# VHH binders against Global nitrogen regulator NrpRI (nrpRI): the designs that were tried, part 13

Target 1, 323 residues: Global nitrogen regulator NrpRI (nrpRI), of Methanosarcina mazei (q8pxy1)
Amino acid sequence: MMDPQIERKLIEIMRVIHESDKPIGARAIADELNNRGYDIGERAVRYHLRILDERGFTRKHGYAGRTLTDLGENEMNDALIGDRFGFVISRIEEMAFRTTYNPETDKGDVVVNISYFDKDDFETVIELISYTAHAGYMISPRVRIFEEDSLEMSLPPGKIGIATVCSVTFDGLLLKAGIPVEPAYGGILQIENKKPARFLDLISYSGTSIDPIKIFMNRTPTSVLEVLEKGEGKILANMRQINSSAYEMTGKILKKAEKVGLAGCITLGEIDEYLLGAPVETGKFGAAVVGGINGICALEETGIEIETNPISTMLDYQTMKEI
Below, E stands for the ipSAE of ESMFold2; O stands for the ipSAE of OpenDDE; V2 stands for 0.75 times the mean of E and O plus 0.25 times the DockQ between their complexes.

## First folded at step 4 (VHH)

Design p10 (from u03 with R32S A35R; framework vhh_8h5u_2; at its last look DockQ between E and O 0.01; V2 from the best seeds 0.00; counts 0 for: pae O 16.1 > 2, unsure alone 64.7 < 65, grease 24.7 > 24.2, placed apart)
Fold by OpenDDE, look of step 5:
Structure p10 (fold): chain B 323 residues (1-323), chain A 122 residues (1-122)
Amino acid sequence: as target 1 above (323 residues)
Amino acid sequence: EVQVVESGGGLVQPGGSLRLSCAASGFTFSSSYYRMGWYRQAPGNQHERVAIITSGGYTNYPDSVKGRFTISRDNAKNTGYLQMNSLKSEDTAVYYCAAGPKFLSGYTYQYWGQGTQVTVSS
């Protein structure tokens, strides 16, 4: 019998692999695990990946990394049954709690997504991310670029990393103000005439071990480029539910956030009313927020290969620069 | 509309065999998006997964039924099967077929049938 601790690590590695929409390398896995609080090095990950390979849980795709096999997915799911429900929510809550950014002082940490792309695509990435952000379909126009020589994170060879602000940052801001925020849904949002129209599909955060946004990325392609070009298309967005008692305060906080570039909130709903077709519980109102990775989605739509780790880590917002 | 209907349950003696069927409509078992499994619930117990089959044909069984139960599917008929051999009294339960998207966890997002009673008794 393998050491239970090793088994747990294997499961966590499989989880990371599962959450990736593309083959993922050992370095990236290690990085993600570290972001999740696991102290593990690339070498250790490689060792474990070999075990997973031998067990038939992972498939190697050359230098691109590993994916889960169906068998691996099953094993992961079996092992995580107790942990499946609420994992994403727990991650969101953790990152929200870790959020320390204060819009009034312009100091503190925000939640970021980390994406990796080929260095040769740098110009295109910068251009399209900038365009998407300034069009209002990202949380913030501030990003952080990580070069290959960066000591802050391990990048695959020939890759560049980009951090984009995650929507969980809003959860954090509100939480710091004493406002509980419930992740409700991730979904595909239809944009019509450059305005939010309705959610086309929704997945509840409580019903999945994977970020709904990630699920949709894999299931239903976005058309962010079309939105950018024609004002019509599909983007990723999230729904939060907030107690009605915090309606006014939430509005104030969001206004402050907008002044510092955190403008990803699409709209607030009315108390006890559906928002953009998404259900809202009695005594609560909805907050629709753009997916922080819509810029990345736009890039993917161009054919650029990019790996993304949503809700990856915390960064000092002051170190992020407007792109 | 998605529907799952189990059949094939009944009374059997210990050591006997049964074959359960699960007919699906409104979705395809062979879809890479879906996972299909058999669950059972004995009185007073929670649902227990007794078999699972993935789109890739990988199967998984708990130790309690491993070697005795076999899950399969007929894509042409869009039907899942559970061959149960060497049945034991402990196998007595209502058996359910469930299918759902791979990426969605929990019972909530799976389609369940009404179940079929399997009773193993001498």
Scores: ipSAE 0.000, ipTM 0.198, lowest interface PAE 16.1, mean pLDDT 86
Fold by ESMFold2-Fast, scan of step 4:
Structure p10 (fold): chain B 323 residues (1-323), chain A 122 residues (1-122)
Amino acid sequence: as target 1 above (323 residues)
Amino acid sequence: EVQVVESGGGLVQPGGSLRLSCAASGFTFSSSYYRMGWYRQAPGNQHERVAIITSGGYTNYPDSVKGRFTISRDNAKNTGYLQMNSLKSEDTAVYYCAAGPKFLSGYTYQYWGQGTQVTVSS
């Protein structure tokens, strides 16, 4: 862990970069910080920019300076909002609103998770993500890979980034059709004989400041590899609640999305009934959706070190290729 | 029979270029699961990864060949390629094509070719 005073300076530097309408250099950043009451020189700013580069939060534009990466924008959002109750729901709502993907045209932006891994692990990463996606335990087999020389995303040295589709994309698709979706629970779903059986663990979205999927990913073991090999085990999944009046239209939209490779809906519940053991409010039905990072969970199960930021950013789906 | 067969190896001078081909039979490279890789082995050394290409066209190279080698696939011809430019004596090895339709225990390719010799010397 880095000194809290250094972390604060990194956040303030990112804020200056974020507020710039163009790439900004170390001298200009130092001058702006001094104008805001900070006593910091160009050399110190340059040192902190290297730390931000190493963390993947900034991208370099030659002599023109730096801009924030999507990771840097997300870190800024986390720093500005803090650990407040309802933060995850607010983020889901924001990303759903920003979703522009239309399955009729196969065009527009989807919500993605971003993961980072050592370049030496590339072969295993693509193999397990491909296997998991084509087995039906991810939202889409389309990914986007960012190499360390990418100008679109700044990566730590020796790392490769991969974007995978986030389940919040479904919230956005439904919202654009006039259907409000309530994220109810993130959880661990038991699979038996290749079919969903029941939720074993549930965390309410309304009660947390941290994404339930991130909590499960780092602390509660999944057994995605077991599911892939034997048809039984534990995967990440979410449960959503939707008003009963939207039942038919929801099913229609999800079928259209599946046709273009967005096939993350495991099952729809019946109106007024519990879904896979998870409670559903009267007047609503449940929708169980796979967690968008089950392939990443499979990699973690093998001992591969991989860092993931769920509900990370928006990405043009046309720039994502089938793995 | 399901197999991959390499061709295009030979003797080339330092700084020269060579193109290897990998022809698949019994399966198609257009399958959404199939990835291909090129690996090499010099006498006394273990297999070294040279290039990987996924079914979606994503590629990856180790630093030793990055910028000099290019892997590609032609799904219509069911053939993969390795274009090798600016060859060095250190590139001398038997080059193997490998392909797999999906994840296998041990994280290995299911199908391997017999190898094709590349010798870089004057």
Scores: ipSAE 0.250, ipTM 0.647, lowest interface PAE 4.5, mean pLDDT 81
Fold by ESMFold2, look of step 5:
Structure p10 (fold): chain B 323 residues (1-323), chain A 122 residues (1-122)
Amino acid sequence: as target 1 above (323 residues)
Amino acid sequence: EVQVVESGGGLVQPGGSLRLSCAASGFTFSSSYYRMGWYRQAPGNQHERVAIITSGGYTNYPDSVKGRFTISRDNAKNTGYLQMNSLKSEDTAVYYCAAGPKFLSGYTYQYWGQGTQVTVSS
């Protein structure tokens, strides 16, 4: 967890950058913040700018200073219209609540991520997402494909959209059974001999308004292709905490989901213990779930240009077909 | 032992139709995630994709055949099909069926047929 005062300063710095017509340097930012009543020097601004760069919210323009990235612009927009802290958690909770999928009937809505790619890459996208999903490194092998003539989505010319099942769907399944789920971390998970080994990097959901998985995609490369070919490497995964009173029921619900093709690589921790190196609070246990975009990560590793909106919307699972 | 075999090629006039078949042996389409595709090659040209169909029935076509060609599969007969309508002289080629889940880099299919000739001329 970041010091709340640091988070406030990060937001105010981004606001100043957002309001600037041109790239802006640390001295000018400090001057503007002081004019707004903050007591902050250029050195402190540079420290905070490094944090913003690390999160992928700012881009350097040499001597001219910094501008906001698309991620940074979205973060500022979210901060202006709603909760400036915990927005991702609020979004996850909303989408989990809206999940109605029932594994017994194979009916209902699931949470999806939506990605866009050039139509000329269709064969490679289909092959690699199918491979990744059937190997168990995505939530489900069922997808929804949207082409240029789709009634459901407006697509730029020459683009195809693909919806893949989001890990928040599992949060929704648990919530529907009366089990509240606390999103804790998104992270990079090491795979060794085809098994989860440990989290290497973590970002807390409580400290960001953008899904940590999207932040990792911009910052740290995965090696999903290496995992698929050799059983060794790094994938994206999420970790959540659940009250220990739900331990046995959670396990039963996840086993049922696996039997109907919601295959994700799910690891349940022991009560009161860290899970794969990720912190877990006393009175709780962790659940690590493979991110629903690992097939997209594999595609990016091949050099394909693909854009992803995580935790995008709800889709009726019956309209999604195995890829 | 494991193979796909095309049939249904032949000579047809422009504007005509043909149906190609792709019979699989040594494996079953009901097996999870077997994909199928049709490719063609005219003399002096490289291979061109003309249709693909996923395990779940998603199809894709290049603009050159979209609206004229339809790929389908009949899992009960262990056979895939390519319905070709409104044929043009430019469609003249050897047509190859491909199937399987070969995930090696640069290879999308494990099995390729020997090809069937389609000739569109008057």
Scores: ipSAE 0.264, ipTM 0.662, lowest interface PAE 4.6, mean pLDDT 81
ESMFold2 (binder alone), look of step 5: mean pLDDT 78; pTM 0.796

Design p11 (from u03 with A99K K102T S105R Q110D; framework vhh_8h5u_2)
Fold by ESMFold2-Fast, scan of step 4:
Structure p11 (fold): chain B 323 residues (1-323), chain A 122 residues (1-122)
Amino acid sequence: as target 1 above (323 residues)
Amino acid sequence: EVQVVESGGGLVQPGGSLRLSCAASGFTFSSRYYAMGWYRQAPGNQHERVAIITSGGYTNYPDSVKGRFTISRDNAKNTGYLQMNSLKSEDTAVYYCAKGPTFLRGYTYDYWGQGTQVTVSS
């Protein structure tokens, strides 16, 4: 009866309702899903809400919208256990495939993260992201700002959105050159004397459906501000594994990207050797890349409330401005 | 001792232009830690952000002045500027130059000067 795509949308709708602290309507659910990269309208959300109502997973609150029932909460939790593994890898594969950016022409689409914050924090946000990027702890100093009246993004009054380049862009660049990349670990990387020292914590991409940001902020905090001030501390970084046959070509492509401001590869490992303490499979080498949201981590360290959707969407790199 | 001194204000007719200057001493606008901004305050109103330029050169403006005002800086002269075109009566205010917030100091603009009065009237 119901196809798998519909079941997945039902789970995502339930997640949005769960995350709301009050009843939420179809328009607001559609807007939130669109902000997360789903192409869905209010009418389609209303259709799916009726299915959830019929299954006993949602409770109607008249014009105020829906909340989850106890049955709905239990179903969401059970379904998320089954769908967790592979979700992040599937998203990385999708975004890598959609990447069209060519460093030789400086044209095409890159993968971005989208963050939202209060307008009153704008000056601090822009300056700290600028500084973190120019210090080498973000993928690119180019951003795109979405103001409250933007037609490209639905934002509540008083909020501003910012797009920053995601490290998955490198997976796409390498894929375009015929080099398959295996995302291995997200991690917390120790910096000492302004250089990478070792990974302090690692989370396998094959074992999680949650972006490493959320997991690490709960377990091991970053200290990006300390790194900017003293050249020591903790940043977000990711490790990839690549087949040894692609070693020389990978280095050349990453160097070309760096020349056009798409930097963030911290180091390439040797074939079959651990990289910065992280394990590497036989016949492969590791590539350590800074997390694309280290500037956002620095803002959170100052106490700014900022929401981030990692690996959010594609943007034309030419429409992003250097800060 | 750190200080900013604003100048270039005056009386101008609607549709006119003014260029404001902000001279800094005790710090430099070329510092990678500083955004530089212009704020204004009309009698009875709160301070409003007018323009910002980051350490990397990124600029931003509220809709009320976008397309009419341009912020810039000259690092060699340690001076910031605000070029104001197509001035309207609602632009009448005291204009302040401020060193932006930094990750070392927190949220608020530092080094406010006495300001420079802009009056748009016939």
Scores: ipSAE 0.012, ipTM 0.350, lowest interface PAE 8.7, mean pLDDT 79

Design p12 (framework vhh_8h5u_2; at its last look DockQ between E and O 0.24; V2 from the best seeds 0.00; counts 0 for: pae O 10.0 > 2, grease 27.1 > 24.2, SAP .715 > .668)
Fold by ESMFold2, look of step 5:
Parts: structure tokens; C-alpha cells; sequence
Structure p12 (fold): chain B 323 residues (1-323), chain A 120 residues (1-120)
């Protein structure tokens, strides 16, 4: 489990790297932090740099030190905004609040992730996303495709955008029924013989401004293609906690959502039990949900270059078509 | 043996309609999430996709045939279709049915083709 104090130090180290006009080493980072009043040694900075490297936020340049990657630059900018307006949890809560989709009427807005890719990859993208969604490893088989003629999005020639439903939509459905949802972890979930087995890696949403989904996507630790072909492998999933008093109502709401194609809840845990190896607080139960971008993960495994903005925006679900 | 066989080609006047069929044997369209497509080839050209239907039923067409061609499939009959309306002389080609099991794999099944000729 990642300690919140470690997350703060990661952000501060990234700020120093961001401000440097060239690669910067651990000693120089420690000196600059100490000059700013932080009490941190070079060895501690090296420890944190290894974490940043593992997450894909920094690039090592041999003896010259490190720079931020494009992912690191984006996370640095988002972390600064998140720190001033809240953390990733605040973003999730905002998007959940903005969800208006009603499964009874099939009307309203859902939360989406938006991905971009080259036009020449179109057939591969739509088929693999269709297959992944219908195999049950995405939130919904409905997508929205944005081409060069899209009025909502200006795309350079040769690029296509695709919106896929985000798991935060479930948080919004529950919230509209009066059930607060506490985001707990993003993670890598092992699938064995077509069944969920256990979370292999978890990053807590608590006290962080860095989106765990972006971290896992950069590391490419998934094997969604293997899951699709063999029923064994690793997928993205996340886990949330809900007060035990809402146990029966949560089940009813999620069952109704599944009937209209929102079927990404992998399992609902028992009260007071760990769920697939992930901790759950006393008086609560967990809900494990597939990552809404597992079709994108499958595409990246084929070598297709795709840029993804998770938890991007709201879309009217009726403008999204089953793929 | 896994195969697809096209039928329904022929000679038609401009503005006419034609319906192509693609009969599958050795597999079912509803199993293993097969995508299905119609492709055409005029002499001297490479294959051009004219319709695709994904495993989930999503359809897509290039601008040259959009609004005139409709792809569908009937899982109970294990048969795919291409309805071709408002045919033009430029639609003259050999039309092939193809089934694709999963992108990035060598499991493409192509028919032998059926000739469509649009001529006065």
C-alpha cells in the first residue's frame, strides 16, 4: 500500500524535475528541496525516483539524471491542479455527481474515457473493442466515435477519437439512489479459467493526486489479449467501498444496470470481507469493477499507439452506439 | 472445413439493386465473436472494404457506398448479406465475403468471390 506521505514527496520531487532545464540527479534534487526547507536526504530522493521510474513519470539519462516523461509532465500539471482543487477522489466525486443516466429510461449522461488513434487502425480498434466489451471486460459495449467531421471535437487529419464508458458511471448511479461510494484502489486483477482470482497490484486513491489508471496504463502490465484468447491473464480493475447498510439496494441497482448493458461489476463482496485480496474497512463491503479501458489495453498489447484520457467528460448515453 | 461461399452476383443496370449472400460452414457467426466484411476488387486494384459488421453488430461503410449498401447477418441461418441499392457502373467488381475471428490473428476466411457487373 502506498503511504500518503510518500505520494506528497513524489509530487515535490516531480516539481523540482519539472523546474529544471536539463536532466537532474538525486543529489541536486535533495539540495534544492533542502534549500526550500524540506528535510530529505539523497538516499530518500533515490528511493522516490525509483518509484517515479516504475510509474513511467521519469526517464533516466545515465549519469546526467532524470527528466519528466510526457506522462510525468501531464501528471505534474494534473497534480498541481488537483492539489489546489482536490485530489483524484474529488474528480471522481464530481463526475459521479454529474451522472444523470437512468437505466429505467435509457436516458441521461454517463462518464466516459476518450482515446485517440490513427485512422489507419480503425478496423482493428473497432473489432477489438467490440470483442472485449462483449466478452464482459468493459463497462458497456456502447461507444461514440469522433471523426474529422465531428462538431464536438477538432481532430487533426488522420486521427479518430473513441469514447468508452468509465466505471465512475456506477458511482454516479449509486449516488443518485442516495448511496455514497468511496473509491479505494485501482489495480491489476488476475483472471484464471475465465474467473477473477485476486488483485495482483493495488494503488490507493486515498490522499493521492496521481490517477492509478494512468500509472498502470503506462506500465502496460495487462494481458487482456491472453484473457480473451485463453481465459487467463491480467486486466485492469478498480475497487470501491460502500457502507454495509446499502448492501441490498446496491445489488438491486447494479442488477438493473446489467440488464441495459452496464455490466462491468465483476463481483460484490461480503460485508467486512477482503475482496479478491483487497482490504475493505469494517462495516463496509467492496465492489470490484472492470476498468473501462480494457479494450484500449488490448489494443496497446498489439502495438497500436493510442492516447487515452481517463475520466474525461460526460456524454449523453443515447448518442453512444453498441459496437 | 471452415469456409464462406458467396452467391447472388450478376448483371444489373445502373440504379438497380442486388443482394449478395455469404453462407458459412464449419463455424457459426455467433461463436467466437467473428466480425464479417464485404470487400471488392476491380481489375488492377487492391481489395477495398465496402462494409463491415463487428461481433457486436456495429456497421461501417466507406463514403463511396454509404447510404446505398447495407450489411447484415442472420445468425439462425448462419448467413451474412450485402444489400446493394442504387448501383453505379463504378460498383462493378468481384465481391468477397470475409470473416475475421480476432484482430491480429491469421484466422481470416475469404470466399471465392462473386462477380457484380453494373452495365447499361
Amino acid sequence: as target 1 above (323 residues)
Amino acid sequence: EVQVVESGGGLVQPGGSLRLSCAASGFTFSSRYYAMGWYRQAPGNQHERVAIITSGGYTNYPDSVKGRFTISRDNAKNTGYLQMNSLKSEDTAVYYCAAKYLSGYPYDYWGQGTQVTVSS
Scores: ipSAE 0.141, ipTM 0.554, lowest interface PAE 4.9, mean pLDDT 81
Fold by ESMFold2-Fast, scan of step 4:
Structure p12 (fold): chain B 323 residues (1-323), chain A 120 residues (1-120)
Amino acid sequence: as target 1 above (323 residues)
Amino acid sequence: EVQVVESGGGLVQPGGSLRLSCAASGFTFSSRYYAMGWYRQAPGNQHERVAIITSGGYTNYPDSVKGRFTISRDNAKNTGYLQMNSLKSEDTAVYYCAAKYLSGYPYDYWGQGTQVTVSS
């Protein structure tokens, strides 16, 4: 988790870059910040620029310096709203609370991601999402498709919408049973021989105003197609922490969910042990769940233009059909 | 042996209707198939998708046939259909059924095609 004072300095550096008409270097950024009353040197600015590069907020232009990416522009604008830091955690908590799905009855609302794509891509979309889901790298093979003439959802002309189940649904299932879940990290998970091996990279949910999945899409590309073809590569996954007292009940709930198609590749860690290389706090165990949009990542890997709103809304699971 | 076989093609006048059938054998539509589609190829044109239906019942059509063609499936009869209404001369083509099957890797089972001719 990064200190809030460091996060504020990152925002101010992004502001200087935003206000520049051309790529700007560390020395010029430091000089401008000093003109604004900040006591910061070129070395410190370079340190912070590396953090911004790693988060995908800045783009390097050799010796000319840096510019903001679209992600960086959005983060800068959003971070100045009072509750932006922690916004993603608040959204996860709200969506988990709104989850009503009961695996024993197969009824109720689940959390979904909404993606939009050109209608000409429909066949490739259903093919790759079906393939990814049946291979076990999505939460559910059930989707809901919204066509351009649908009265249920307003879509841009020429676009089709698709809802896929979000991993936050598991947070909601556990909360309903009285089990608080702590979202810990979004990450890139290495698959080897068709099984989870280790997390290669992790971003804390509590340290950002932007979903870690969006950061990873810009910073570290997935290789879901490689996983589907060869059984090895990189996928999106999330890691959660749960109190050790809930260990047995958590396992039972997740097994019931799996029987109704809410599965993905779920791995539960041992109490007090790291899970797939990710740290777990004493008195807790880890739960790793595949990201709900791995099928969307596979589509992006083919060059298909697709826009995704993760943790977007609630949807009645009975209205979602197996693709 | 896995096969799909088309039927129902023929000669029809402009403005007429035809119903094509696609009978599957060697597998069931409730197995690991993710979609069934209808495709056509006319002389001088590229292969074109005219309809697709997912195992869950979602459908999609290109603008050229949207509102005129309806794809459906009957899992109990292991058969897919294409209802073609308000036929135009430009709908003249060989129509192919494809079962989109998932058995590890996505692939298609194609029929031999059925001729549809729209003329007076």
Scores: ipSAE 0.565, ipTM 0.843, lowest interface PAE 1.9, mean pLDDT 84
Fold by OpenDDE, look of step 5:
Structure p12 (fold): chain B 323 residues (1-323), chain A 120 residues (1-120)
Amino acid sequence: as target 1 above (323 residues)
Amino acid sequence: EVQVVESGGGLVQPGGSLRLSCAASGFTFSSRYYAMGWYRQAPGNQHERVAIITSGGYTNYPDSVKGRFTISRDNAKNTGYLQMNSLKSEDTAVYYCAAKYLSGYPYDYWGQGTQVTVSS
């Protein structure tokens, strides 16, 4: 019998692989697991991946990494039945709780996504991210660049990392103010004439073990570039539900956030009313927020290869620079 | 009309230093979305980017010049710089300043280049 601790690690590795929209490498898996609180190195992950391969749970795609087989999916599902649907929400809640940034004092940590790209694409990445952010389709125009020699982050050879602010930061800000926030939906948002029009598709956070945003990235291509160029297209967005009792306070907090560059909130809905076509529970109002990785989506639309770890870690917002 | 003009090239001994300047006109480095880069081309070779700096102040260098070259800009003077230290014979090339302005689509502007020769 394999050590229960090893089995748990295997399951978590499988989870990470499952959540990936593409084959994922050992290093990326290790990084993600570490972000999830598992202290594991790339070498160890490789060891475990071999075990998974031998068991037929994973399929190797050369240098691209691994995917789950049908057998692997079934095994994972059986193992994760108890926490499958709550995992993403739990991660969001954890990161929201860890958020310490205060817009009034301009101190504290925000939630970030981490993306990796080839160093040769640096110029394009910076330009397009900047453009996307300042167009209002990212959470913040502040980013952090990680070079190969960065002590803070281990990067694959020849790669550069970029941290973008995650929408969960808003959850954190509101939570710190005493406002409970419920992740409701991730979706594709239609932009018309540079304005939000409606959600074209929605996935409930409670109905999936995978971040809805990741699901959409894989299933429905965005057209962020088109939005940037023509004011028409599709972007990723999220929706939160908030108790109606916190309507005024929420507005105030968001306004404060905007002043410090956290301007990813698209709009607040009316109490008990649908927001951009998304349903809202009675006694609540909706908050629509842009997907923090829309800039990354734009890059992918150009053909640039980029690996992204959403809701990856916390960073001091003051160390992030406007791009 | 946008113009980029390089200066500061010349003959230098191995181990020596040079500072190149890039004066821009017709646009400003204080623009919201830009990148300024230095490229070099040796005879028979393709253009190689040796440094880049964005409007946000991010810089990048290839391994061939990392630690030896430093790109900077003075927005008030609308001038870019390339400080080149510990020069090697392999650094011999025509050096070009390039600016990319992003307004919907990126626009590239190139100078005429300045010759850098590293020789004993």
Scores: ipSAE 0.005, ipTM 0.308, lowest interface PAE 10.0, mean pLDDT 87
ESMFold2 (binder alone), look of step 5: mean pLDDT 79; pTM 0.812

Design p13 (framework vhh_8h5u_2)
Fold by ESMFold2-Fast, scan of step 4:
Order: sequence, then C-alpha cells, then structure tokens
Structure p13 (fold): chain B 323 residues (1-323), chain A 120 residues (1-120)
Amino acid sequence: as target 1 above (323 residues)
Amino acid sequence: EVQVVESGGGLVQPGGSLRLSCAASGFTFSSRYYAMGWYRQAPGNQHERVAIITSGGYTNYPDSVKGRFTISRDNAKNTGYLQMNSLKSEDTAVYYCATRYFLGKGYDYWGQGTQVTVSS
C-alpha cells in the first residue's frame, strides 16, 4: 500500500526531471522544488528517486543524475487523472462488475483493450493478431475493427482501432457466479515446447499505480514471435488468487468459457501450492491467464508503432468478429 | 520467387461487373504467414486499399466499395479474387494484388496491376 502523499511528491519530482534539458541530481531537484514553494530536502528527494528507479520511471546516469524513461514520461502525462492511489485495482473492479457475458448463452459484454495503429499497418496487424490468437496466446480470436470515419469511436487521423478481449473478463465471469477473484501479479511467462514452464518476472497489482502489463510492454521483454516460430520464448500472463472453496466451480466456469472461444486460462494450480513458480497464499489456489495483448506485443517486436489502452471499455461479444 | 499476377481487367459500362483474379506462385494462400489485399491507383492519386482478406477469412472494405465489392480465395487453385459489382466511373483505376509475410522481417509483394475502365 503506498501513501498518497508519496505518490504526489513522485509526480512533482518527475515534472522537474522532465523540464531539465540534461540529467539532474537530487540537490538540484530539491532546490527547484523549494523555488516552487515545496519544503523538501535533498535526503527526501534521494528517497523518492530510488522509488522512481525501482518503478522504471527514471534512468540513472552516474553522478550526473536522472532522466525520465518512456514509462516515466507516460506516467507524468497521465498525472492529472483523479486520485491515482489504487487506480488500477479500482479499474479492474469496475470493469469486472460491468461484465455481463454469459458462456451458457454466448451473450453479453466483455472487457476489451483498445489499440491504435497507422492504417498502412492494417494487414500486418490483423494477420499477426489472428495467428497469435489461434496459437492460444490471446484470450479470444474475436476482434472489433474501428475505421477512420467510424461513428462508433473517435479515432486520430490516419489511425485504425482494434479491440481485443481483456483477461479481466474472467474476473467478471467469476464475480457474476459469486466468486471473488484477487488479481495478484502481472508477469512474464516462459514457454517451452509450446507449454507453460515458469514465471520469469512478476509485478504485484497492489504495489503500483501503473498496470504491470504496461510496465512490461515498455521494457519489451516478450518474444512472442519466437514462441510462434519455435514453441519457446516469453509471453505476457497474469496470475490470480481465488479462495480454495471455489476450486471446483472455477474450473467448470473456465471450461464453459473455453467452449465459446474465451480460452485464455493456461493453467489452474493446486490449493495452497505455488503456480509456475509464483507464490500463492494459504487457503487459495492460483490461476494463470495469458495476457490479452500478446498479439500486440508480437506487432511491437516487428517494429510497428502501436498505442494500447488496456482495460479500456466494454463491448458486446456478439459484435466482435473471428479473425 | 514470391509472385502475384493479376488478370481480368477491362472496359465495362457503368453498373456492370468484373471479376479480377490474383494468381500466386512461391507461396500458398492457405499459409497463415500471408495476408492478401487489393489496392487501386487512379492517375494523380496515391494508391488506396480496396479490400483485404486474412488467412482466417476476415474481410474488410472501405465505405467507397462496401456492399459492391467482394474479396475471396480459392485455396485449391491458389488464386484470390475481387468481384466488382455496380461499377461507377470513379472505380476506374489500375488494380493491384498485394501480399505480406509476417514471420521474419515483414515485406510486401505487389503484382504488376490490371487496368479497369468504367465508361460508356
């Protein structure tokens, strides 16, 4: 749990770093903040810089100081969005609650991610997403395309939008059945011989104001194209924890979802046991789900510029087309 | 060695129909590594997308041709098609078949083009 006062100070420090034309040190940051009316010392700034380093928002340049990473720039640009403390968890809870999809009827709304790309990349985008989904590394092979002049969505000029199913849809399915789900970790999952092997890296959802998947995307640690070609490499995946009393019902719901094209649950763990190397609390079991944007990661690996808004909105699953 | 060759262009009166063919060599349309599309270019304009089809069968069209043009594949003949109905004078252009390979470094293969003229 992070203190909201600490989060506010981190954003102000990032602003000072952004406005500097060269790397800037803790003393110069403290002096600039004091000139802006903040009462903060060099020691406190050093403490906050270490937090920013750990979150991947700043890059250290020896004794010359820090600059912002691309992740840090993006966080600062989002800084005026309401109360950021717990934002990601609150967003997951909101979208899970808004999920109405029922696997028994194959009707209702699912949670989607929305990505934007240049119209010239359209053929590459849909084919690679198609291939990744049919290989089993996305939640669903269904997408919805938003063209430049679409009345359904306001798009930047020269861009096309694509909606892909988000893993939070599973949180909503289970919630509708009375099963609370704890989103535990976003992570990088090693695939070997086309099967899940182990998590290589994990970021807790409770420990950050930024979606862990967004952090991993900016670091480009995936090798989805390698997985598609060789059956080995790294993909995005999420880990969830669920109370042991819901074990049998969870399995039944996920199997029904697979039959209608929501096939993103890669494995369920045993009660009280670690799953693929990820820790699980006593009295719970783990569920590993592929990231809904692995096809987008594959596109980024080819050098295509694509902007993604994860956990973006709700769409009627019947309006999404299989590719 | 990857090639596409267009055929079926010609002169047609407004309201008429034409079917364009795209014969592939050096690859197959049943391959998940290829996407196929039709593009056109009129004199003085940039080329524009007319239709696409993915290996999964998804199709897409701009509003200018939606409902009038249909893209399809015959995997057994390794040939793609563009069925053009209710042709208008503004459909007059050179039509190109294009394909892309995704696994590895992406690259585009274009045919030489086939002329479509809509005139009385």
Scores: ipSAE 0.108, ipTM 0.474, lowest interface PAE 4.9, mean pLDDT 81

